VH-VL binders against eRF1 methyltransferase catalytic subunit MTQ2 (MTQ2). Designs and how they scored, part 8

Target 1, 221 residues: eRF1 methyltransferase catalytic subunit MTQ2 (MTQ2), of Saccharomyces cerevisiae (q03920)
Amino acid sequence: MLPTPYVKCDYDKVYEPAEDSFLILDCLEKEHDFLKQKFGNRLAIVCEIGSGSGIVTTFLMQNKIIPQENSIHLAVDINPWALEATLDTAKLNSCKSSFLEVIQADLNSSIRNNQVDVLIFNPPYVPAECVPDVPGSREEADQWLDLALLGGKDGMAITDKLLRQLEQILSPDGVAYILFCARNKPKEVIKRFVDTYKWNVKLIETRKAGWEVLSVYSFTR
Key: E = the ipSAE of ESMFold2; O = the ipSAE of OpenDDE; V2 = 0.75 times the mean of E and O plus 0.25 times the DockQ between their complexes.

## First folded at step 1 (VH-VL)

Design t3 (framework fv_tislelizumab)
Fold by ESMFold2-Fast, scan of step 1:
Structure t3 (fold): chain C 221 residues (1-221), chain A 122 residues (1-122), chain B 107 residues (1-107)
Amino acid sequence: as target 1 above (221 residues)
Amino acid sequence: QVQLQESGPGLVKPSETLSLTCTVSGGSISDYYVHWIRQPPGKGLEWIGVIYYSGSTNYNPSLKSRVTISKDTSKNQVSLKLSSVTAADTAVYYCARGDTIFGVDYYYMDVWGQGTTVTVSS
Amino acid sequence: DIVMTQSPDSLAVSLGERATINCKSSQSVSSNVAWYQQKPGQPPKLLINGASTRESGVPDRFSGSGYGTDFTLTISSLQAEDVAVYYCQQYYSTPYTFGQGTKLEIK
């Protein structure tokens, strides 16, 4: 078992690590040998969308899941408090900040097409009447947390946007790890994705988390 | 319980198209994946392809230009067509199930048909 | 394509003794490995999935282990009915691939 990063941040403003976060860590640990073999002999670009506290990005860096020391880690979040938390978490766990870049953006809007080798996404997966509006200022802290949790009707609004762009985001040999809850109906989503893009989609792990059932799938060409 | 059974012509001439049918009983082909696998005499197993519950397909790249897998949900049947056959296509052909249980997709083959022998000869 | 290599190609073991069959993948497949038993004139039968999970109805003497690139199937006390060819299969990535098979005989 690889160590879990230490996290200290304001959970009124930043998504608190929970069973979904820990499931992703366990999935990445399972995939360690695969990722090491695939990207260990070249520069890789690793991107986490919705980094929150930075626990997942820090886990990858501190445990050298991507073994190339000069690989680039990108942490993307629309919430500026999450970006600060990500930098602080990396520093707290002795990660080299020169290989970590934080980007305030909606999904991947600032990333060049076909450059991401490893993509990790823990989406706002909770079903809600609509997707929350982006707060007008940094100081509207309560509203930033809702943006991390609420995924619109069926909890799929943000994930669906990412899936439609995935072929343009990932490098030719890239892999994406995306989390779903059972309420997202991942079987139906994956079925439609495979029918459309003919990609290889694999269930990495399923875990019960309270009344939710969470699953992480890998997406490759 | 789910059962699969292959059927086909037994003998096919070189350059012709081989057509095989997998008939499913005890369950619906709309609820799982169906794979085709073949085994030449005295050799090991070779995966040919799969058809998902949606009707989408993935094929072994070595056979992709010659293979078509399709299904007829009203007859509960999955079909395999292999064009331009040669003696190298002589094998026992199996259909097998991959299933989804409690939202978890399974890509190993848990239920197999008995196999149907295909000989390519003039 | 992921290549699955089994060792040995053939194995002779005395009744009641342990048989061990190895399977190596050309790249990490995590735990996505299945083991099949095939007797003459029969289709393959699934024994183990997820590298170590025994299928319902499969005797306790069969066990699987491994992760990443190295996998093992063990039969703790060989019985006459275990004479068969054994195949490993990765289902991590398409095309799904099988090992070349290990023929198990009584010594």
Scores: ipSAE 0.000, ipTM 0.416, lowest interface PAE 18.4, mean pLDDT 82

Design t4 (framework fv_tislelizumab)
Fold by ESMFold2-Fast, scan of step 1:
Structure t4 (fold): chain C 221 residues (1-221), chain A 120 residues (1-120), chain B 107 residues (1-107)
Amino acid sequence: as target 1 above (221 residues)
Amino acid sequence: QVQLQESGPGLVKPSETLSLTCTVSGGSISSYGVHWIRQPPGKGLEWIGVIWYSGSTNYNPSLKSRVTISKDTSKNQVSLKLSSVTAADTAVYYCARDLEYSYGFYFDYWGQGTTVTVSS
Amino acid sequence: DIVMTQSPDSLAVSLGERATINCKSSQSVSNDVAWYQQKPGQPPKLLINYASTRESGVPDRFSGSGYGTDFTLTISSLQAEDVAVYYCQQYNSWPLTFGQGTKLEIK
C-alpha cells in the first residue's frame, strides 16, 4: 500500500532495484506499526548497509516508518556511485537531506558500536567462488556491481561477517532485517545464530523471485 | 600470523578448580571465536566451549555446570575455569580460533596444548 | 547432540596406494564438516573444510567429499608423512562434535 520511491540512476554502476528490494519494502511496511511503536517516541538511528540506489532508505524516510523528527538515517555502501544515487533518490522523493548521512565503508567499519536501532541489509547473496576485490578507483564503475551481487561460497561470506558483528552493531533494543536467498540455507544459518547468541529470529516473509526464493528475517535480542 | 599459547598448572587435585589461560598474538581476540578443546590420553577430541568477540559464551552441555570461559581483551587472553575436577578431566587442553567473521566453526590455528593431570 | 562415527578405527595402506576414511553423522550436517590430521605430541592440523574445500598448503592428494550424513576423506597416493590419526568434525549444530578418529598406518 505505501508509495514506492522514484529511482533514477545509472544502473551500469549501481544495483538496479529488483524483487529483493521490493520484498524488503513490503516487509518494512508490514513492520511499520511495530517499528513506530518501538522507536517513534525517541531518537532512533536507522542504518541500511548496501543502500545501492537508496530505494529502501528513501522508502523509510518518505513514509515515516520511523518518524524523521525522531530518527537519523545512515546509508552505508562501499560503492561511491551507490552513495551518490542514495542522496539523489532521497532528493527526487522530497526527503529532507539533513536527516540522511551517507558513509563509504565496508559493512559497519564506520558505525559506532551499539548505536544502530534499526539495521537493514540486502547482502550480496549470490554464491560465487570468492568475494570480488574492491575496485582500485571510482572510475572502474562496472566492477562495483559485482560487489553488490557476489557473496562468495554459498553466498554467505558478507552475511556471515555481518551476523558475527551484529551484537556490536545493534543497540540493546535494536532490530536487524536481513535478506536471504534459499541457496544461502537460511534455516541452517538462523539455527546456528540462535544456538550461538540466544537471540530471537523471526521470519517476516518469503517470496518467489524469478528462479530464486527470497526471505527476510528480523533479528532481536 | 596468529599464534595461540596455553598455560596453567600441570597438576590439579580432585575437587579443585582448573584454571587455564590462552594468550593470543598476531591477531585480536575481538575478531573471532576462541574455543577450548580437550583430549584425554589415548582418546579423541572433545569440544568444551567458546567465547565470542562480544563476550558471549556457548558451552558443551555435558560440561556446562562446571565451565566458565572469560576473556581480557586488553591482554589478548582467554581463560578457562573448570570446577570440581576428577580424574576424568585429565587431558591435553587446547585453545583454537575459528574463522574471522564466519560461521565456519572449524579451527585453522591451534595452541600447542597444555597437559593437565588430575591426581591426589 | 550429533554423533560423528568414523570407519574404520584403524587402516593400514601401502605407500603410493589410495586410503579412504569414512565419517557418518547421526543427522544431516549439510556440508559443515572439517577434517584434521594429528601426529603424536602435536595439535590437530586442518586439512579440509566445508566437506570438500582443501585448506591452503595441504597437498593435492588429500580430498574430501560428501553431503548430509556421509563423508569421505581420500588420500590418493599415501606418503610416509601421512601416518597420523584423522578426525572429522561437524559444525552444523551445537555442541561441536568430532569423530572418534581413524589411525592410518603403513602396511
Scores: ipSAE 0.006, ipTM 0.474, lowest interface PAE 12.7, mean pLDDT 84

Design t5 (framework fv_tislelizumab)
Fold by ESMFold2-Fast, scan of step 1:
Structure t5 (fold): chain C 221 residues (1-221), chain A 122 residues (1-122), chain B 107 residues (1-107)
Amino acid sequence: as target 1 above (221 residues)
Amino acid sequence: QVQLQESGPGLVKPSETLSLTCTVSGGSISSYYVHWIRQPPGKGLEWIGVIYYSGSTNYNPSLKSRVTISKDTSKNQVSLKLSSVTAADTAVYYCARVGEYDILTGSWFDPWGQGTTVTVSS
Amino acid sequence: DIVMTQSPDSLAVSLGERATINCKSSQSVSSYVAWYQQKPGQPPKLLINGASTRESGVPDRFSGSGYGTDFTLTISSLQAEDVAVYYCQQYDSTPYTFGQGTKLEIK
């Protein structure tokens, strides 16, 4: 059992770590030997989209899932409070700031140059009437939390956007870890993805979390 | 808004290769899946295949050995080739786009092209 | 392959009366069923997706229901413009398959 990072931030402004976060930590722990073997001998770029509190990025750095000497960690979030929380969480757990960069961006404007070796994404997966608009100011804190959770029809609006751009984001030997809830219909989504891109998709773990069933899949060429 | 227009020869001889083109206007094929569906006279609809955003294809197993779907993104065109045609391939051929919010969760078709009639006879 | 079977093959209904068309799949397709209307000389027009979601511009008299293997398209009050052939389609699994069609006529 690898240690879980300490998190201290304002949960009125930043998504509080929950069962989805902890499932991702467990999946990355299971993948530790694979990732260390594949990327341990060269510079690797690790990117978490929607870093929130920074618990997942900090877990990777703290436990050297990808060796710190060979990896650069990028944390991406549209919420500026989440980026501050990510930096604070890394510092609280004694991670070196020289290996971490935070970027305020969305999926469409961030990274599409085949440079990301490891991508982690805990999307807004909750079904809703529509995807919330980006708040007009930092001070509308409550709206930033909705943006982290609500994923439009079937909870797939943001995940679908990422999956369609994945080939432009990942390096040739890259891997993506993406979380789904059962209401996203992940088996159907993965079938479409495999038919479309001819990539390899593997279920890493599935777990009941209260009334939801969560799963994490890895995507590779 | 988005329009699809099929074109190709109205008559094809048995054993030859049928070639059809679907021209898309008002939107980019780089953003959509494009399907081919056909309908023999007086019969129902048969799905032929699809070309995805990536250029990957998926075909109806009943036609897979004879069908090739390809695209030219610069011309915004999708092509269908069907080899070794027989009278059973006489049909109206449609191209269609996947509907909004259906990119990775399903395939219902909207809009459809007007269809192009292909008759196989000597 | 998933086989879609419609019933009846043809149906004659008086103006203003209810028309009901059934579609049965050979295995569960959840809610992944679409319904199309086709008039002579025209391409099919999407009416309903996801078994029950009516497309914008489609009159309220059209409704869809069902889940699993049994699906229904209902026209609550038949109008002259509704004379057409109706097709169900599953999109749970490739190859995507259509029902054989139901011809709806006025009598």
Scores: ipSAE 0.006, ipTM 0.463, lowest interface PAE 10.3, mean pLDDT 83

Design t6 (framework fv_tislelizumab)
Fold by ESMFold2-Fast, scan of step 1:
Structure t6 (fold): chain C 221 residues (1-221), chain A 124 residues (1-124), chain B 107 residues (1-107)
Amino acid sequence: as target 1 above (221 residues)
Amino acid sequence: QVQLQESGPGLVKPSETLSLTCTVSGGSISSYYVHWIRQPPGKGLEWIGVIYYSGSTNYNPSLKSRVTISKDTSKNQVSLKLSSVTAADTAVYYCARDTYTYEVSGTYFTYDYWGQGTTVTVSS
Amino acid sequence: DIVMTQSPDSLAVSLGERATINCKSSQSVSSNVAWYQQKPGQPPKLLINGASTRESGVPDRFSGSGYGTDFTLTISSLQAEDVAVYYCQQYYSTPLTFGQGTKLEIK
């Protein structure tokens, strides 16, 4: 079992690592040999959307899932507190800051350049009537947390947006790891995605976590 | 044991708002998905909507403009409000708890506990 | 919306005989089908979920099968207490939809 990063941040402002975070870590550990073999011999761009505390990005860097000399890590989050937490978490775990960039952006940030080799996304997957508005100030801390959790109708508003852009984001041999809860109806989503893009989608792992059933799927051409 | 019990006025006038309450005992609603289902006289079952443990809701599109489901975890109650009622809304109304079983296709939305149902008649 | 169609509308079977109820969906629902039993004056009771998984406490004579668009509920040896209306339900996509029901009676 690879070491889990230490995280110390203000959980009133930043999504606290939970079963969804830990499932993603376990999936990436399971995929370690595959990723190392595929990207270990060239420069790879690794991007986490919705980095939160930075636990996943730090796990990748700390454990050299892609060798450090051959990787650039991008951590993207709309919440400015999450970006600060990501940098702090990386520093706390002795990661090299020169290989990590943090970007404040929503999912509409244009990383559509077919350059991302490994994409990780733990979306706001909780069903809600609407996606929350972006807070007007940093000081509205609880509003930033809602934005990390609430994914609109069926919890799919943000995930659907990413899936529509995935072809433009991922490099030709890139892979995306996306988390779903069962309420998102991932089988239905994936069938539509496969029919539209003709890509390969694989279930990496499923795990019951309290009242949620979580799953992580890999997406490749 | 977990029990669900619906309650409401029984008789509602056309154009008014129907308000029903589902009271849960033997378990907390904060850990359940709770659905509302209705059955008009002589007809089958019709799904109205669900409230998730998070408080988020999902409604049948045919009723979405008129329906609101909410919960009060301190009272262990789930409420259904249906506005602008007509004779077509006459039915037995049930609340039901969701059960979970995972397969690759996702979660099952099947009901392991039902209330006894409450009869609602819309008439003048 | 996914339309669930049951057949027959009513079925009379002798005690100890096999009863078979069919359910068809207007589009594939994988195995996301549940079966419910409703007796007069009572709420529906879950019998089977995932097309074929029997709920705890449900007698072995009840079985479900099917995948995609065609589903079947079978009662291998009808007992008097099995007289009820049976409903299939898809939970593949919202809105969740039920079949129109099959009334099972003793000959």
Scores: ipSAE 0.000, ipTM 0.422, lowest interface PAE 16.3, mean pLDDT 82

Design t7 (framework fv_tislelizumab)
Fold by ESMFold2-Fast, scan of step 1:
Structure t7 (fold): chain C 221 residues (1-221), chain A 120 residues (1-120), chain B 107 residues (1-107)
Amino acid sequence: as target 1 above (221 residues)
Amino acid sequence: QVQLQESGPGLVKPSETLSLTCTVSGFSISSYYVHWIRQPPGKGLEWIGVIYDSGSTNYNPSLKSRVTISKDTSKNQVSLKLSSVTAADTAVYYCARGYDFLSGDAFDIWGQGTTVTVSS
Amino acid sequence: DIVMTQSPDSLAVSLGERATINCKSSQSVSSYVAWYQQKPGQPPKLLINYASTRESGVPDRFSGSGYGTDFTLTISSLQAEDVAVYYCQQYYSWPLTFGQGTKLEIK
């Protein structure tokens, strides 16, 4: 029902929006009233880790899922072309650049100050023998795409790092939306997380996407 | 050659704070999870807590506010502090590496253990 | 907390015969169970991970099986060096918990 942003970028260097991206858009649309009610009374900080093309961050800004006048959007990605694409996508869809900041960082360098009110993460969820190394230069374009896709053993290496830092990232009233594929064994991961941290975890949507089964969960205290 | 080596005082008085150090060689604590486990004389194993590659920690609820685990990545060392000790804290204390499967919660490499006696 | 219960508490088996040690969890732990061997004066040694995956360097006479709540460690042909206490451990849920141990002796 809400419009999908226009995206124009070099998909040899930046992750092309796919079914995982569109599932996240649909989940955020479903959560619109909840998010607007929860954060409408104060300035909110919204952060997308792994913004890629910028489609999700732009969707939030374009459709005022969090009121644009009362929110600051942070887009984080280790890939410098993804940050450039995120800015271009926001501009293409008439989003105000004053409310969007892009940050080049990995999870270990990301925000850990209990300031993020809404966190969105479409991780590299594809299982692989190991997580790829960060390319040595901006010009190694092919290698930046692997960082967006390959998540190590069971596809959980990056997601596990985020989950363990989640308490340090989210504000007391914060919410995180994290995508999993069935191969990540999200039921087992979430059971462990809930038992450990006493947070509330809610399944927002599950969807078959080709041969993958994708799910988005919300995490709140 | 991968090795973990525990060190600390063999004797601690009741009500004092126990401080132990785990010195790691052959791998970086920035790439693995390091756990502390203890074993009272003639008893089984009890998990104390973990410090993740990120520096975040998680502790056994039964030990609550008494436990602090920290690390110094420059020295490749992990430390355990246990406050307000009693005779029940007498045990062999081990540090162990989390095995790299899912969240690294099985222990593939253990230190030799250090004996801590709480008495008097 | 998930409680891990081993049976038997102690077991005596003749050299060359099969030894079987059982571990039961108070709730399903999927396949997230490890087995350890501990000899006197030594730290525990990881034998089996993920219920059935034998660690590198562990003799093939050791095998693990099970899923959910019931797990088994089997030694197909007991050798003198296998005399030890064996522990199961779940890593499905926090806090991590161990079984009480099974002491394996030669008849």
Scores: ipSAE 0.006, ipTM 0.450, lowest interface PAE 11.8, mean pLDDT 83

Design t8 (framework fv_tislelizumab)
Fold by ESMFold2-Fast, scan of step 1:
Structure t8 (fold): chain C 221 residues (1-221), chain A 118 residues (1-118), chain B 107 residues (1-107)
Amino acid sequence: as target 1 above (221 residues)
Amino acid sequence: QVQLQESGPGLVKPSETLSLTCTVSGGSISSYYVHWIRQPPGKGLEWIGVIYYSGDTNYNPSLKSRVTISKDTSKNQVSLKLSSVTAADTAVYYCARESLWDYGFDYWGQGTTVTVSS
Amino acid sequence: DIVMTQSPDSLAVSLGERATINCKSSQSISDYVAWYQQKPGQPPKLLINWASTRESGVPDRFSGSGYGTDFTLTISSLQAEDVAVYYCQQYYSYPYTFGQGTKLEIK
């Protein structure tokens, strides 16, 4: 029911919004009342890791899931083209730039401080023999796109790294929304995570997308 | 490549505590789940327990009152202690790796034989 | 606890013939099953993961199938080196449990 942001960027350099992106939007719409009640009356820090085109960060700002006056949005991506796309997408949809900061970083190097209230992560979830190396120059556009897609063995290399660091990233009342595909074996990952950290993990939605089955889970203490 | 090797005394007296060590090379024990499995002579496999990359443990309920699994990250070793042993604890003891990203025991130690007798 | 029951306990098959080993779980466990091969004096070796995914380096004659409660390991054309005890294992929930084993021998 909430409007989907307009996106216009170079998809040779930046991950094109697809069924995984749209599933995340739908999950955040379902969580709208929860997030607004929990964080709408205080300053909240919202962070998207791997913002890509910026469609998810823009959706949150455009629809005021957390009111602009009460939130700061951080978009993190290692791909510099994705950061430019995120800023352009926000502007295209009339979002105020004063509430959005883009950060070029690997995963969590700038945010391991227990301050993130809402974390969103659409990881490189596609299984591959190894995680691609970071390109040596921004002009190697095709290689930047692979970083958004290929997640190593079982598609879990990057997600596992993030899960091990959630304790250090999320504020005490924080929530993380993380997307998995069926090949990531999310039920097993979540079983181990719950056994290790004793946190609450909830399935928000599962959806078939072509040949793949996608799921979004929320993680809270 | 990852290698696991069990070690410990081959003979333990009844009522004593069995103490075994699994030494890991080619990888860090903080990157794996390490399990202990045993096999009595001529019998099948019995899962004893696991230690997570975090140091948390989970034990077979049938052994939980007697078993402790711990690790020493500085030595890259996982230890198994089984108290109040009896002849029924005579077995080959294996340690095995379970990946953080998958199930299934893809690497096993060679096994160490433990005989409980006076 | 989830109980894993294998059948038969022992099986004799002629060289080149098909060997079939069955494994039944006491409750539905999706495809959370591994199969292991154990030769005398050796630790078990992982053959099949996720009920039907062949481990790297395992010969094509080995295949796994099943979902829910009933699982099968098949060796399409038995070779001499396949003489071993085979175990199924569930990793759906703790405690992890193994079948009692099936001893495969040459007829």
Scores: ipSAE 0.008, ipTM 0.451, lowest interface PAE 11.7, mean pLDDT 84

## First folded at step 4 (VH-VL; framework fv_axatilimab)

Design a1b (from a1 with light chain S28D S31N A50D S53N; at its last look DockQ between E and O 0.58; V2 from the best seeds 0.00; counts 0 for: pae E 9.7 > 2)
Fold by OpenDDE, look of step 4:
Structure a1b (fold): chain C 221 residues (1-221), chain A 123 residues (1-123), chain B 107 residues (1-107)
Amino acid sequence: as target 1 above (221 residues)
Amino acid sequence: EVTLKESGPALVKPTQTLTLTCTFSGFSLSTSGMGVGWIRQPPGKALEWLANIYWDDDKYYNPSLKNRLTISKDTSKNQVVLTMTNMDPVDTATYYCARSYYDFLSGYPFDYWGQGTMVTVSS
Amino acid sequence: DIQMTQSPSSLSASVGDRVTITCLASQDISNYLAWYQQKPGKAPKLLIYDASNLQSGVPSRFSGSGSGTDYTLTISSLQPEDFATYYCQQSYSTPLTFGGGTKVEIK
């Protein structure tokens, strides 16, 4: 088992790693050989959208899921506190800052098209009445936390947005790892991608988290 | 073949504690995704969910009865035990245990049921 | 709690009839809906899971449909052995809840 990073962040401002986070780590560990084989011999751009505490990005870096010398890690989050947390977490675990760039942005709005070789997305998937608005200031800590959790009526509002952009985000050989909860009805999403879009989608990990069942799927063209 | 069988007293006095045991075969609660639930049905009435327990010892209770219910498992014996305290005549029902198997690819709520055991609460 | 409302509570039908039973959830349950058949003195039997998936061994005359809050169990051609009480059950969230049941009786 690959080591889990030590996290340094204020949980009043940033999403605390939970079962979903840890499931992603397990997914990446499981996919380590695949990723190494696919991207180990070239420069790879690894991007996490919604880096939060930085645990996933740091896990990727410290464990060299993609060889460090040949990888650039982009940690994207709309929450400025998450960016700080990501940097702190990476530093705490002796990750080289030269290979990490944190970006404040809404999803992939600041990333060039078709550049990401490995995309990790842990979306806000909790059903809610509405998707929270982006806070007007950094001081609205609770609102930032809500952004990390609440995904609209069926919890798919943000995920759907990302899915629509997936082709635009990924490099031709890119792979995306996206987390779903059962309530998100991932089967329907998968069916659409497989049958309609002719993508390759694979279930990597599934796990019960409380009453909810979480899953991580890989998406490739 | 998956089988479940409920065992316990057929008669319980009011205020006493009911202890029911579900003995099952054909599956293990050491297997991920496996669970066992208890459901009861008063005579001529609808089904009521009581509690579930899963392979990871996660437990869920009907909130209306939570303070009275305790569910536990003995994986080595393929048994699940339900205790219900402070029994009342209103609790008279057939009590079923059933397998709750759920994974991401195929969800089975209660796909196998025991035959049920009638429990009468009476003085 | 999610309430499951079945309709009708009872119906009379003849062999060969098409029978439809409806289950209405108090909120969207995202197809986490199962149908059970129960005969007198017997345990419930799973017929349909995930709203529309036929359980192994269940005759094809049984089918489930629906989404969101509205779900339907259909028996395309009622057989003598189908006279029973049917229940829907949501597994979207705890507490798990069942419908009130629909008794299918012989006309």
Scores: ipSAE 0.044, ipTM 0.661, lowest interface PAE 3.8, mean pLDDT 91
Fold by ESMFold2, look of step 4:
Structure a1b (fold): chain C 221 residues (1-221), chain A 123 residues (1-123), chain B 107 residues (1-107)
Amino acid sequence: as target 1 above (221 residues)
Amino acid sequence: EVTLKESGPALVKPTQTLTLTCTFSGFSLSTSGMGVGWIRQPPGKALEWLANIYWDDDKYYNPSLKNRLTISKDTSKNQVVLTMTNMDPVDTATYYCARSYYDFLSGYPFDYWGQGTMVTVSS
Amino acid sequence: DIQMTQSPSSLSASVGDRVTITCLASQDISNYLAWYQQKPGKAPKLLIYDASNLQSGVPSRFSGSGSGTDYTLTISSLQPEDFATYYCQQSYSTPLTFGGGTKVEIK
């Protein structure tokens, strides 16, 4: 069982690791042999969109899930507190031998260069009437947490935007791991995605967390 | 074939504790996603949800009755037990157990029901 | 708690009629809505889940529609075996709640 990173950050401003975070860690551990087979003999670009506390990116680096030491880890978040937390978490877990860069970016300014080999996305999946506005300043703590959680209609507003961009984000051999909750209706979403794009989509793992049901899918060409 | 059957006393006195057993076949609570719930229906009235229990021992209770309900399972016997304390004449109803279908991509509908057992609470 | 308001509470109809039953949730339930049929002295039977998906073995004359807070069960051509009471139920969050029922009777 691979060790879970220690996380310490201001949970008033940054999403606290929860069952969705831990499901993604378990999926990456489960996928370790697959990722080693695909990327073991070459450098990889690994990107997490919505890094939050940095627990997922740190888990990847700490445990060398991507085995080549010169592989690049990118942690992307619009929340400046999350970028600070990601750097702090990596430091607390002694990830000095890995290359990590944090990037403040909105999904609308997405990575569209066909260079990402492994993409991890734990979206704001909670259904809401609308997606919250990006806060006007970093001091608006409640608004940053809402942005991390609330995903608009069916909880899919942000995730659907990413799905439309996957062809432009992933390298030819790249893989994306995307988390859904049951209220996102992932079977319907995936059916429409596969009907539109000729990609392979696999369910990796599911987890019941209270009334909430979470799932992680892999997306490959 | 999936079947569920309720068993327990048909008559209880006020203040007594009701114990109902749901015995089922055609599925197992060791299977991920499976659950069993209890629903009651007073004569001529609507359905009221009482409690659910799932394969992972996760339990949910109607908060209006939470202090009175206990749900448990015995996976090896294919049984779920509901205990309801301090029975009152207003609790007179038909009690059903039902399978809660847990497709990770769908909600929790009750797809198979027992025949129900009538429980009368009277002095 | 999510209140489920079902209307009408009863209706009279003839064989062959089109019947519609409505269910209003007190908040958005994101299609986590089931419909059940119950005949006298019998347990409820699941007809529709996720607002519009027909349970296996249920005749195609039954259909469900709606979204958000407003949901409808439709029987396109009423048959003699369809005279029963119908219940909606939300599974969006606990406590799970049922509508008050709609009794469909012979005119």
Scores: ipSAE 0.007, ipTM 0.562, lowest interface PAE 9.7, mean pLDDT 86
ESMFold2 (binder alone), look of step 4: mean pLDDT 92; pTM 0.946

